# VH-VL binders against Nucleolar MIF4G domain-containing protein 1 (NOM1), part 4

Target 1, 198 residues: Nucleolar MIF4G domain-containing protein 1 (NOM1), of Homo sapiens (Human) (q5c9z4r362to559)
Amino acid sequence: KKHVKGLLNRLSEPNMASISGQLEELYMAHSRKDMNDTLTSALMGACVTASAMPSRLMMEHVLLVSILHHTVGIEVGAHFLEAVVRKFDAIYKYGSEGKECDNLFTVIAHLYNFHVVQSLLIFDILKKLIGTFTEKDIELILLMLKNVGFSLRKDDALSLKELITEAQTKASGAGSEFQDQTRIRFMLETMLALKNND

## First folded at step 11 (VH-VL; from y1 with heavy chain A105S)

Design y5
Fold by OpenDDE, look of step 11:
Structure y5 (fold): chain C 198 residues (1-198), chain A 119 residues (1-119), chain B 106 residues (1-106)
Amino acid sequence: as target 1 above (198 residues)
Amino acid sequence: QVQLVQSGAEVKKPGSSVKVSCKASGGTFDTYAMHWVRQAPGQGLEWIGRIIPIFDIANYNQKFKGRATITADKSTSTAYMELSSLRSEDTAVYYCARDRLYGNSFDIWGQGTLVTVSS
Amino acid sequence: QIQLTQSPSSLSASVGDRVTITCSASQSIHYMYWYQQKPGKAPKAWIYYASSLESGVPSRFSGSGSGTDYTLTISSLQPEDFATYYCQQYYRYPLTFGGGTKVEIK
């Protein structure tokens, strides 16, 4: 839908209320299924790009989803989240040439920031990445912590502590699997800083 | 119009294991969380664990001390819950239930599977 | 684990009555969820995010609360409302349910 795409293209903090209101009107005028498909498609097109999406712009898009999630219905967020995790899983497993994976993972981070998903999901994903513990996993962990680390600390300090313990254990066993240990050290330092509220 | 259909009732002896299945139809499966909840006769609800098939992430209630194993087959849209070292106290109706947001209500439930453990 | 204490465990009421069920958490949580269950049936999602009604839930139902204390209210009890209601938290593992409140006909 050109109209939905047009609204997203004009999305900014000052016009967030106006655009969300217009989208709500569209939901009232059309089937929720059609609107969910259209909106999700447009959002995926905007957020999943080969280049890194500007942080502010990404936050605005996910904030819009959150607003509609809470005003129109949870199916809005659920439908978008489904598309996000499906695409993320595909790219994570099979790779991409650009920043699509990072963008998608950032979307998940902000879905937590804006209360579409809860902290448990984030911890579960981080634990999974620590379990596989590849260079890409470390990059993604750092990306997540950069975006939501303080929020996770506030929501569940105990889970963060457990996560750190697991990461430390993996790091100690990594040994020769990594050519450069710098990122691992940085990850652990970042986690510890969060734990200690530094 | 998603539906969850569970396998039939089971009668097991103490010490044995049971594996209950939950097949999803009418919608997606792999991207949502599937929970397992049981209810002993005349009792309340107890959470066993859940799986997110697409990420292959499973979490468990530690009460079961590793006796519970939750798996998923994305190709058949089927989730499984296996409970080993069965005890009489494990007698209950076991439900699978879907969670769309990995942290919201269980909006779709299976019809339940009665597992009876008796010598 | 987070303990959820429902009160009362059971109550008897008549059609048209106002019914209030409370759920108290052992610690502060973000959201409370409610389910309705009838005998021999699976639970049904009823209220999410503490105060939002699931699709198909009559408007005579309402949910409120924050922190540790949450409430489910039926403004005017109808015959189809006689059931057991459960609160549930999704804030920490393990996920936990309240003990349930059985609403019976007086």
Scores: ipSAE 0.928, ipTM 0.957, lowest interface PAE 0.5, mean pLDDT 95
Fold by ESMFold2, fold request of step 20:
Structure y5 (fold): chain C 198 residues (1-198), chain A 119 residues (1-119), chain B 106 residues (1-106)
Amino acid sequence: as target 1 above (198 residues)
Amino acid sequence: QVQLVQSGAEVKKPGSSVKVSCKASGGTFDTYAMHWVRQAPGQGLEWIGRIIPIFDIANYNQKFKGRATITADKSTSTAYMELSSLRSEDTAVYYCARDRLYGNSFDIWGQGTLVTVSS
Amino acid sequence: QIQLTQSPSSLSASVGDRVTITCSASQSIHYMYWYQQKPGKAPKAWIYYASSLESGVPSRFSGSGSGTDYTLTISSLQPEDFATYYCQQYYRYPLTFGGGTKVEIK
């Protein structure tokens, strides 16, 4: 466990190949279950904090997951994704005092960026958030679009257009439920900019 | 040891409905996607839909528009597929199948449930 | 929806033969998935990400392809390879399967 934490603490762009190689060797030397438990626990501790995590640092950690997912086996990504999704759901439903929800949602965004999950999941989550349409949901939608909006357009422009239509329909019905519609307007403008490749 | 165990075979009349269950044992249920796939006798595989229980998100093949309902009970680790307004062409083996990554292979399948719809 | 055209629909080959099954998508996709199904049994995951073998799949199996055209190859057919093989896309809803290729051993 402490060896895996040490490797993660040293992780950076220049040493990614060395760190991933050492983790692959550990997977060969230990049970896959023990390695998945240890790696996931260490990654969750590093990425899921009350403070907003720097984008580059988070990307490097999720990129490591993607590398091991593709070189060691998809169980690596599946084990990590299970932990991320379970924690995100708990925090989304019960709240937190810090940026843990945002960090977890950003991890999901990078799992898409690095080919561990596909755009269908991202669109499904965004459609769900549009359906519930709370202030928190609007902020999560904006966070996702900031991280992967152009990738979603490249991957599935039709689904993006449909998402925008659903958001516009929902926004027209939102009325006086919101004290300030500025964030809704910003969300719609952000979506339209993505559609127009701005 | 992870298994998906489905409910037993059913014989139904046209116009009725059927609800097939799929119980997960020995592993995680709510954070994985559960798919429903059917296979008519001598035919290929046809995707009906999926649910992600933890998010309560379901997606359906439009072919089953308004007739299929996929649900999950997290407390019993059981997924359900209900198909209404049954027709003879709905005679098939119905499978549940697990997908750990919401976009990858279905790594574990149930044993299948034969639903026979006879006029 | 994305149509998957699988060819051939069936084939008969001798033990030791090299067998190739093709799957063509009606549009470009990311990653083909393959399943093996024995009579009376549920399908089994066989190849993921177009070319990666599922655990326990013999090394005589391989997958290749990208874009619209994908293949599953058995380098030296064995008696236990009698089965129907299905390709599947997970790129767009609805998820779709190929029509299947039934492999029979002469």
Scores: ipSAE 0.830, ipTM 0.907, lowest interface PAE 1.0, mean pLDDT 89
Fold by ESMFold2, last read:
Structure y5 (fold): chain C 198 residues (1-198), chain A 119 residues (1-119), chain B 106 residues (1-106)
Amino acid sequence: as target 1 above (198 residues)
Amino acid sequence: QVQLVQSGAEVKKPGSSVKVSCKASGGTFDTYAMHWVRQAPGQGLEWIGRIIPIFDIANYNQKFKGRATITADKSTSTAYMELSSLRSEDTAVYYCARDRLYGNSFDIWGQGTLVTVSS
Amino acid sequence: QIQLTQSPSSLSASVGDRVTITCSASQSIHYMYWYQQKPGKAPKAWIYYASSLESGVPSRFSGSGSGTDYTLTISSLQPEDFATYYCQQYYRYPLTFGGGTKVEIK
């Protein structure tokens, strides 16, 4: 545990290959389950905090997961994803004043960017958020589009177009507050810009 | 570690419905996708749909438009697939299968449930 | 929907033969997945990400390909390899499988 946490504390883009190599060696020397539990716990502690989102550092940690997912085995990504999804669901339902929900959602975005999960998951989640259409949901939709919008268009422009149609339909029926009307319009503009490659 | 155990074989008449269960044990249920795949006698594999229980999101093959319903009961770690308005061509072995990443291989399969539709 | 065309639909081969199975997608996709199925049994995950072997799969198996064209190769066929092999895409709904390739004893 202490060794894994030490490696993660030192993680950066220049030393990614060295850190990932050392973790691969640990995977060869220890139980897969113990390594997955230890790595996931350390990553969650580093990436999922109440504090402000450290975007660059988070991206580096998720990139490490992707590297190990592809070099060690998909159980690395699966174990981490399970923890991320479970924590996200709990915090989304309960609510939190901290940034935990946004951080977890950004982790999911990077898991897609780094090829651990596919666009079908992202579209499914976005469609669910459009269906519930709260102020928080709109901010989460915008956060996801900021991180992966162009990737989604490249992967499946037709699904993006369908998502936009669903969002427009939902927005036309909303009795939102003043702040929500502005953010709703911005969301639709962002989606349309992505569709048109603007 | 994880095991998927399906309900037993069924014989149904045309026009009726069938509901096949798939109970997960030895691991996590709600955060993994559960797929349903069928195989008619001597034929290949056909995807029916999937559910992600924690999000309550289900997706269906359009071929089963309005006939297939996939659900999950998180308290019993059991997924269900119901197929209505049965016809003879629905005779098949029905499998549940797990997907840990919502977009990767189906790593664990149930033993299969034979559904026979005959008058 | 993305159609997967497997070739051949069946083949007869001897122990020790090199066997190649192809799978062609009707459009470009991310990663092909492969399954092995023996009679009376559920399919088993075999190859993921087009070229990565599932745990317990012998090294005589390999996968390759990208875009629309993918292959599964057995470098030296063994008695336990006689089965039906299916390719599968997870790029678009609905998920689809190839028609299968039955590998039989000659």
Scores: ipSAE 0.812, ipTM 0.897, lowest interface PAE 1.1, mean pLDDT 89
Fold by OpenDDE, fold request of step 20:
Structure y5 (fold): chain C 198 residues (1-198), chain A 119 residues (1-119), chain B 106 residues (1-106)
Amino acid sequence: as target 1 above (198 residues)
Amino acid sequence: QVQLVQSGAEVKKPGSSVKVSCKASGGTFDTYAMHWVRQAPGQGLEWIGRIIPIFDIANYNQKFKGRATITADKSTSTAYMELSSLRSEDTAVYYCARDRLYGNSFDIWGQGTLVTVSS
Amino acid sequence: QIQLTQSPSSLSASVGDRVTITCSASQSIHYMYWYQQKPGKAPKAWIYYASSLESGVPSRFSGSGSGTDYTLTISSLQPEDFATYYCQQYYRYPLTFGGGTKVEIK
C-alpha cells in the first residue's frame, strides 16, 4: 500500500512508463485481487478529493489505469470503474460539500478518453442526466462535454445529434423550473458547437 | 465466483407475457451491466437490451418495439426481462449476460431459459 | 444497425487444420468480440478487444483486425474446438452478432 501510494505521488507524464512498469511488477509478485484493491483504494484517495483535482494530474492518474488495464488485464480498469461509479452514484444522490462528484465524473470522462470505456456509456449517462435535468445535471453535462465533447462528436455524430434534440426538448419544457436559464442556454450552445464542429 | 442463475423454462400462449429472471451471486451486481440475448432454435444470437442497475439505465433493441422491459432489483441482485405480446417467433432460449465495463465482452452468461410460445 | 457478416457460415475441418473465420462489419467499429458456443450450452466469451484472449482460452486461438474486417484463427484445430463461433460488436446500439460460423469435423 505504501509503495503504491508512493508511486502515485510521483506520477507524471515523463515517468509514466517507469511507474506503470513498477506496478506491473507488483502485480506479478502479488495476487491480482490484492493489487486491484490496493491500487483502486490509492487511486480513489488521490482522485476523489474535496477540492478540484488539477486537470493534468487527473488525466495522468486515469491514463495510468488505462495502461495497466491494457497490459495487466481488464480487471484493473473494471475494478477501478466499479469503485468510481459506486462512489459517484452515492455522491450524486446524497450530495457532497466538495468537488468529489465533479472529480469522479471527470474520471469517467477520461476513462472514455483512454479507451477503458466507450462512447455508448457516456451517451447513456448524458441522456440520463438530460432526463432528470436539474441544475446539477446541467453542470455535470457541461463538465463531460468539456472533457470529451469533441471525442463524442468524432465517435458518434448521430448520437450527439439525438442528444441535442433531447436536451432542446427538455429545455423548452423546463424553463419555468430554473431561476436562471443562462446555464441551459450555454449547455445547448456548447452542444450545438460540438455538432457543427469538423 | 460470480454466477448467473436464470428462472426455469416457460410455455406461453400467443398474446401473453413472460418474465424471465436472472440472479447474480458472488459479485457486485449493481455495478455491472446486465444484457439479455435470445437464440431461436437453430438460429444465431440476438441482442434484446441491457440495464445498468446502479444508474437505472436501460437500452433496447428497437426491433422489439417496446415489447421488452428490462428491470433490476439491486436488493436481490436480480435482473428481469419481460416480453409482452408474445408471438410464435419469440420461441427461443433467453440468456442474461454480464458486462463489467459497460461496453466490453459478455464474460459471464446465465444457463438460459427456454420460452416456448404456442397455441 | 451495424450488420456483421461472418464467413463462412460453416466449414468442415480435420484435427490439426488451420481454421480462419472472418467477420465483416457494415461500418467501421472500434473492437470486435468473439464467442464460442457448443450445442445446448450458453455462449462463452472467447476474444475481446479484437485480439485479446479470455481467460482459459487456448493460445492456438488468435484474433486480429481493425475497422470493418476482423478474423478469428485457430492455428491447429483440436477436438474440443468444434463449435459455433459468433462475432459481436458493442460500438452502436443495437448491439449485434454475426450469423455464426459452425466448425464441424470433416
Scores: ipSAE 0.937, ipTM 0.961, lowest interface PAE 0.5, mean pLDDT 96

## First folded at step 12 (VH-VL)

Design z2 (from y5 with light chain S52R)
Fold by ESMFold2, look of step 19:
Structure z2 (fold): chain C 198 residues (1-198), chain A 119 residues (1-119), chain B 106 residues (1-106)
Amino acid sequence: as target 1 above (198 residues)
Amino acid sequence: QVQLVQSGAEVKKPGSSVKVSCKASGGTFDTYAMHWVRQAPGQGLEWIGRIIPIFDIANYNQKFKGRATITADKSTSTAYMELSSLRSEDTAVYYCARDRLYGNSFDIWGQGTLVTVSS
Amino acid sequence: QIQLTQSPSSLSASVGDRVTITCSASQSIHYMYWYQQKPGKAPKAWIYYASRLESGVPSRFSGSGSGTDYTLTISSLQPEDFATYYCQQYYRYPLTFGGGTKVEIK
């Protein structure tokens, strides 16, 4: 455990190949279960904090997961994703005073950016948030679009258009339920700007 | 070690419904996607839909959206597929299959459930 | 929906032959997945991410391709490779499979 935590503490873009190589060797020398448990625990501790994690640092940690996912095996990405998704669901339902929910959602965004998960998952989550359409949901939609909006348009412009249509329908039905329409309008404007490559 | 065990074979009349169960054991259930795929005798594979139980998200092949319902019971680690308004062309083996990444190959399959629709 | 066209629908080859199965998508996709199915059994995951072998798959199998055109190759056919092979896309709903390629050892 302390060796894995030490490697993660030193992680940076220039030493990514060295760190990933050392982790690959540890995977060959130890149980896959023990390594997955240890790596996931250390990554969750580093990435899921009450404060917002710096964007570059988050990307480096998730990129490491992607590298090991592709070099060691998909079990690495799957184990990490399971922990991320379970923690996100718990925090989303319970609520959190810190940035843990945002950090976890950003991890999911980067798992897509680095090809561990595919766009269908992102669209499924966004469609669910549009269906529920709370103020927290709108903020999470905006956070996701900030991190992956251009990539989603590139991957599946048709699904993005469908998402916009669903959001417009929900917004027209929700007008009397919201105290302030400004965040809804901003969400729709953000989505339309992404469709138009703005 | 995860395994998927499906309910037994069914013989049904046209116009009726069938509900096939798929119980997962030996691992996590709710954070994985569960898919339903059918195979008519001597034919290829046809995707019916999937559910992601932790998010309560289901997606369907539009061919089946008016007739298929996919659900999950997290407390029993069991997924279900119900197909209504059965036709003779619905005769097939119905498989459940697991997907850990919501976008990768189906790594664990149930044994299959033969559903025969005949008058 | 994305159609996957496999070719050939069936083939017969001798032990030791190189066998190539193709799968063409009606639209560009990111990755192709391949399954092996023996009679009376559920399919088994075989190749993922177009070219990566699932655990336990013999190294005589390989996958390649990108965009719309993908292949599965068996470099030296063995008797245990008798099966039907299916390609699958996981890029857009509905998920779709190819029609299958039945490989017979003759």
Scores: ipSAE 0.811, ipTM 0.897, lowest interface PAE 1.0, mean pLDDT 88
Fold by OpenDDE, look of step 19:
Structure z2 (fold): chain C 198 residues (1-198), chain A 119 residues (1-119), chain B 106 residues (1-106)
Amino acid sequence: as target 1 above (198 residues)
Amino acid sequence: QVQLVQSGAEVKKPGSSVKVSCKASGGTFDTYAMHWVRQAPGQGLEWIGRIIPIFDIANYNQKFKGRATITADKSTSTAYMELSSLRSEDTAVYYCARDRLYGNSFDIWGQGTLVTVSS
Amino acid sequence: QIQLTQSPSSLSASVGDRVTITCSASQSIHYMYWYQQKPGKAPKAWIYYASRLESGVPSRFSGSGSGTDYTLTISSLQPEDFATYYCQQYYRYPLTFGGGTKVEIK
């Protein structure tokens, strides 16, 4: 556990190969279950913080997961993803005092970016958020689009169009529920920009 | 080891409804997508839909035109598939299957539930 | 929907034979998945990410392909390999399977 944490603390792009290699060796030396538990715990501790995690650092951590996912086995990514979505769901439903929800949601975004999860999951989540359409939902939608909008457009332009249509419909009926309409407009503009940019 | 155990065989009349259950044991349930797939006698596999219990997100094959309802009870680790307005063509073995990573192979399958629709 | 066309629908082969099954998608997909099914049994995950073997799958099996065309190959058919094989896509809803390829003993 201490060793894994130490490796993560030194994680950077230049030493990604070295760190991932060392973790792979640990997976060979220990049970998959123990390593998955240890690694996931360490990653959750690193990525799920009360403050917004630096973007580059977040990407590096999730990239490491992706590497191990593809080299060690899909159970690595699956185990981490499980922890992420469980924590995200809990925080999303019951709230938090910091940026934990945003960090977790960003992790999901990068899991897609690095091919641990597919676009279908992202679209499904976004559709759900559009369905509930709260101020927090709009913030999360914008966060996701910021991190993976172009990738989603490239991967599934049709689903993006459908998403936009749903968002527009919700927006048209939600005027009285929001004190400020600027975020809704910004979201729609962002979506449309993504749609129109091939 | 994770196992999926489905409810027993059903014999139904046309126009009725059937609800098949799939209970997961030996592992997590709510964070993994559960799919429903059917197979008519001597035929191939057909995807009905899936649910992600933790998010309560369900997606369906539009072929079923709203006749299929997939639900999940996280407290009992059980997924359900209800098919209404049954037709003879709905006669099939129905499988539940767990999805890895919300976009990977169905790595664990139930034993299947035969649903026979006949007058 | 994405249609998956498997070829052949059935084939007869002998133990030791090289067997090749193809799956063609109506549009480009990221990955193809394969399942093995024996009579009276549920399908078993066999290949994921187009070329990765599931745990317990013998090394005589292999998968390849990209875009619209994918292949499952058995280098030397064994008695336990006689089954029906299905390809499957998880790229777009609705998820779809190929029509299946029944590998029978000659």
Scores: ipSAE 0.930, ipTM 0.957, lowest interface PAE 0.5, mean pLDDT 96

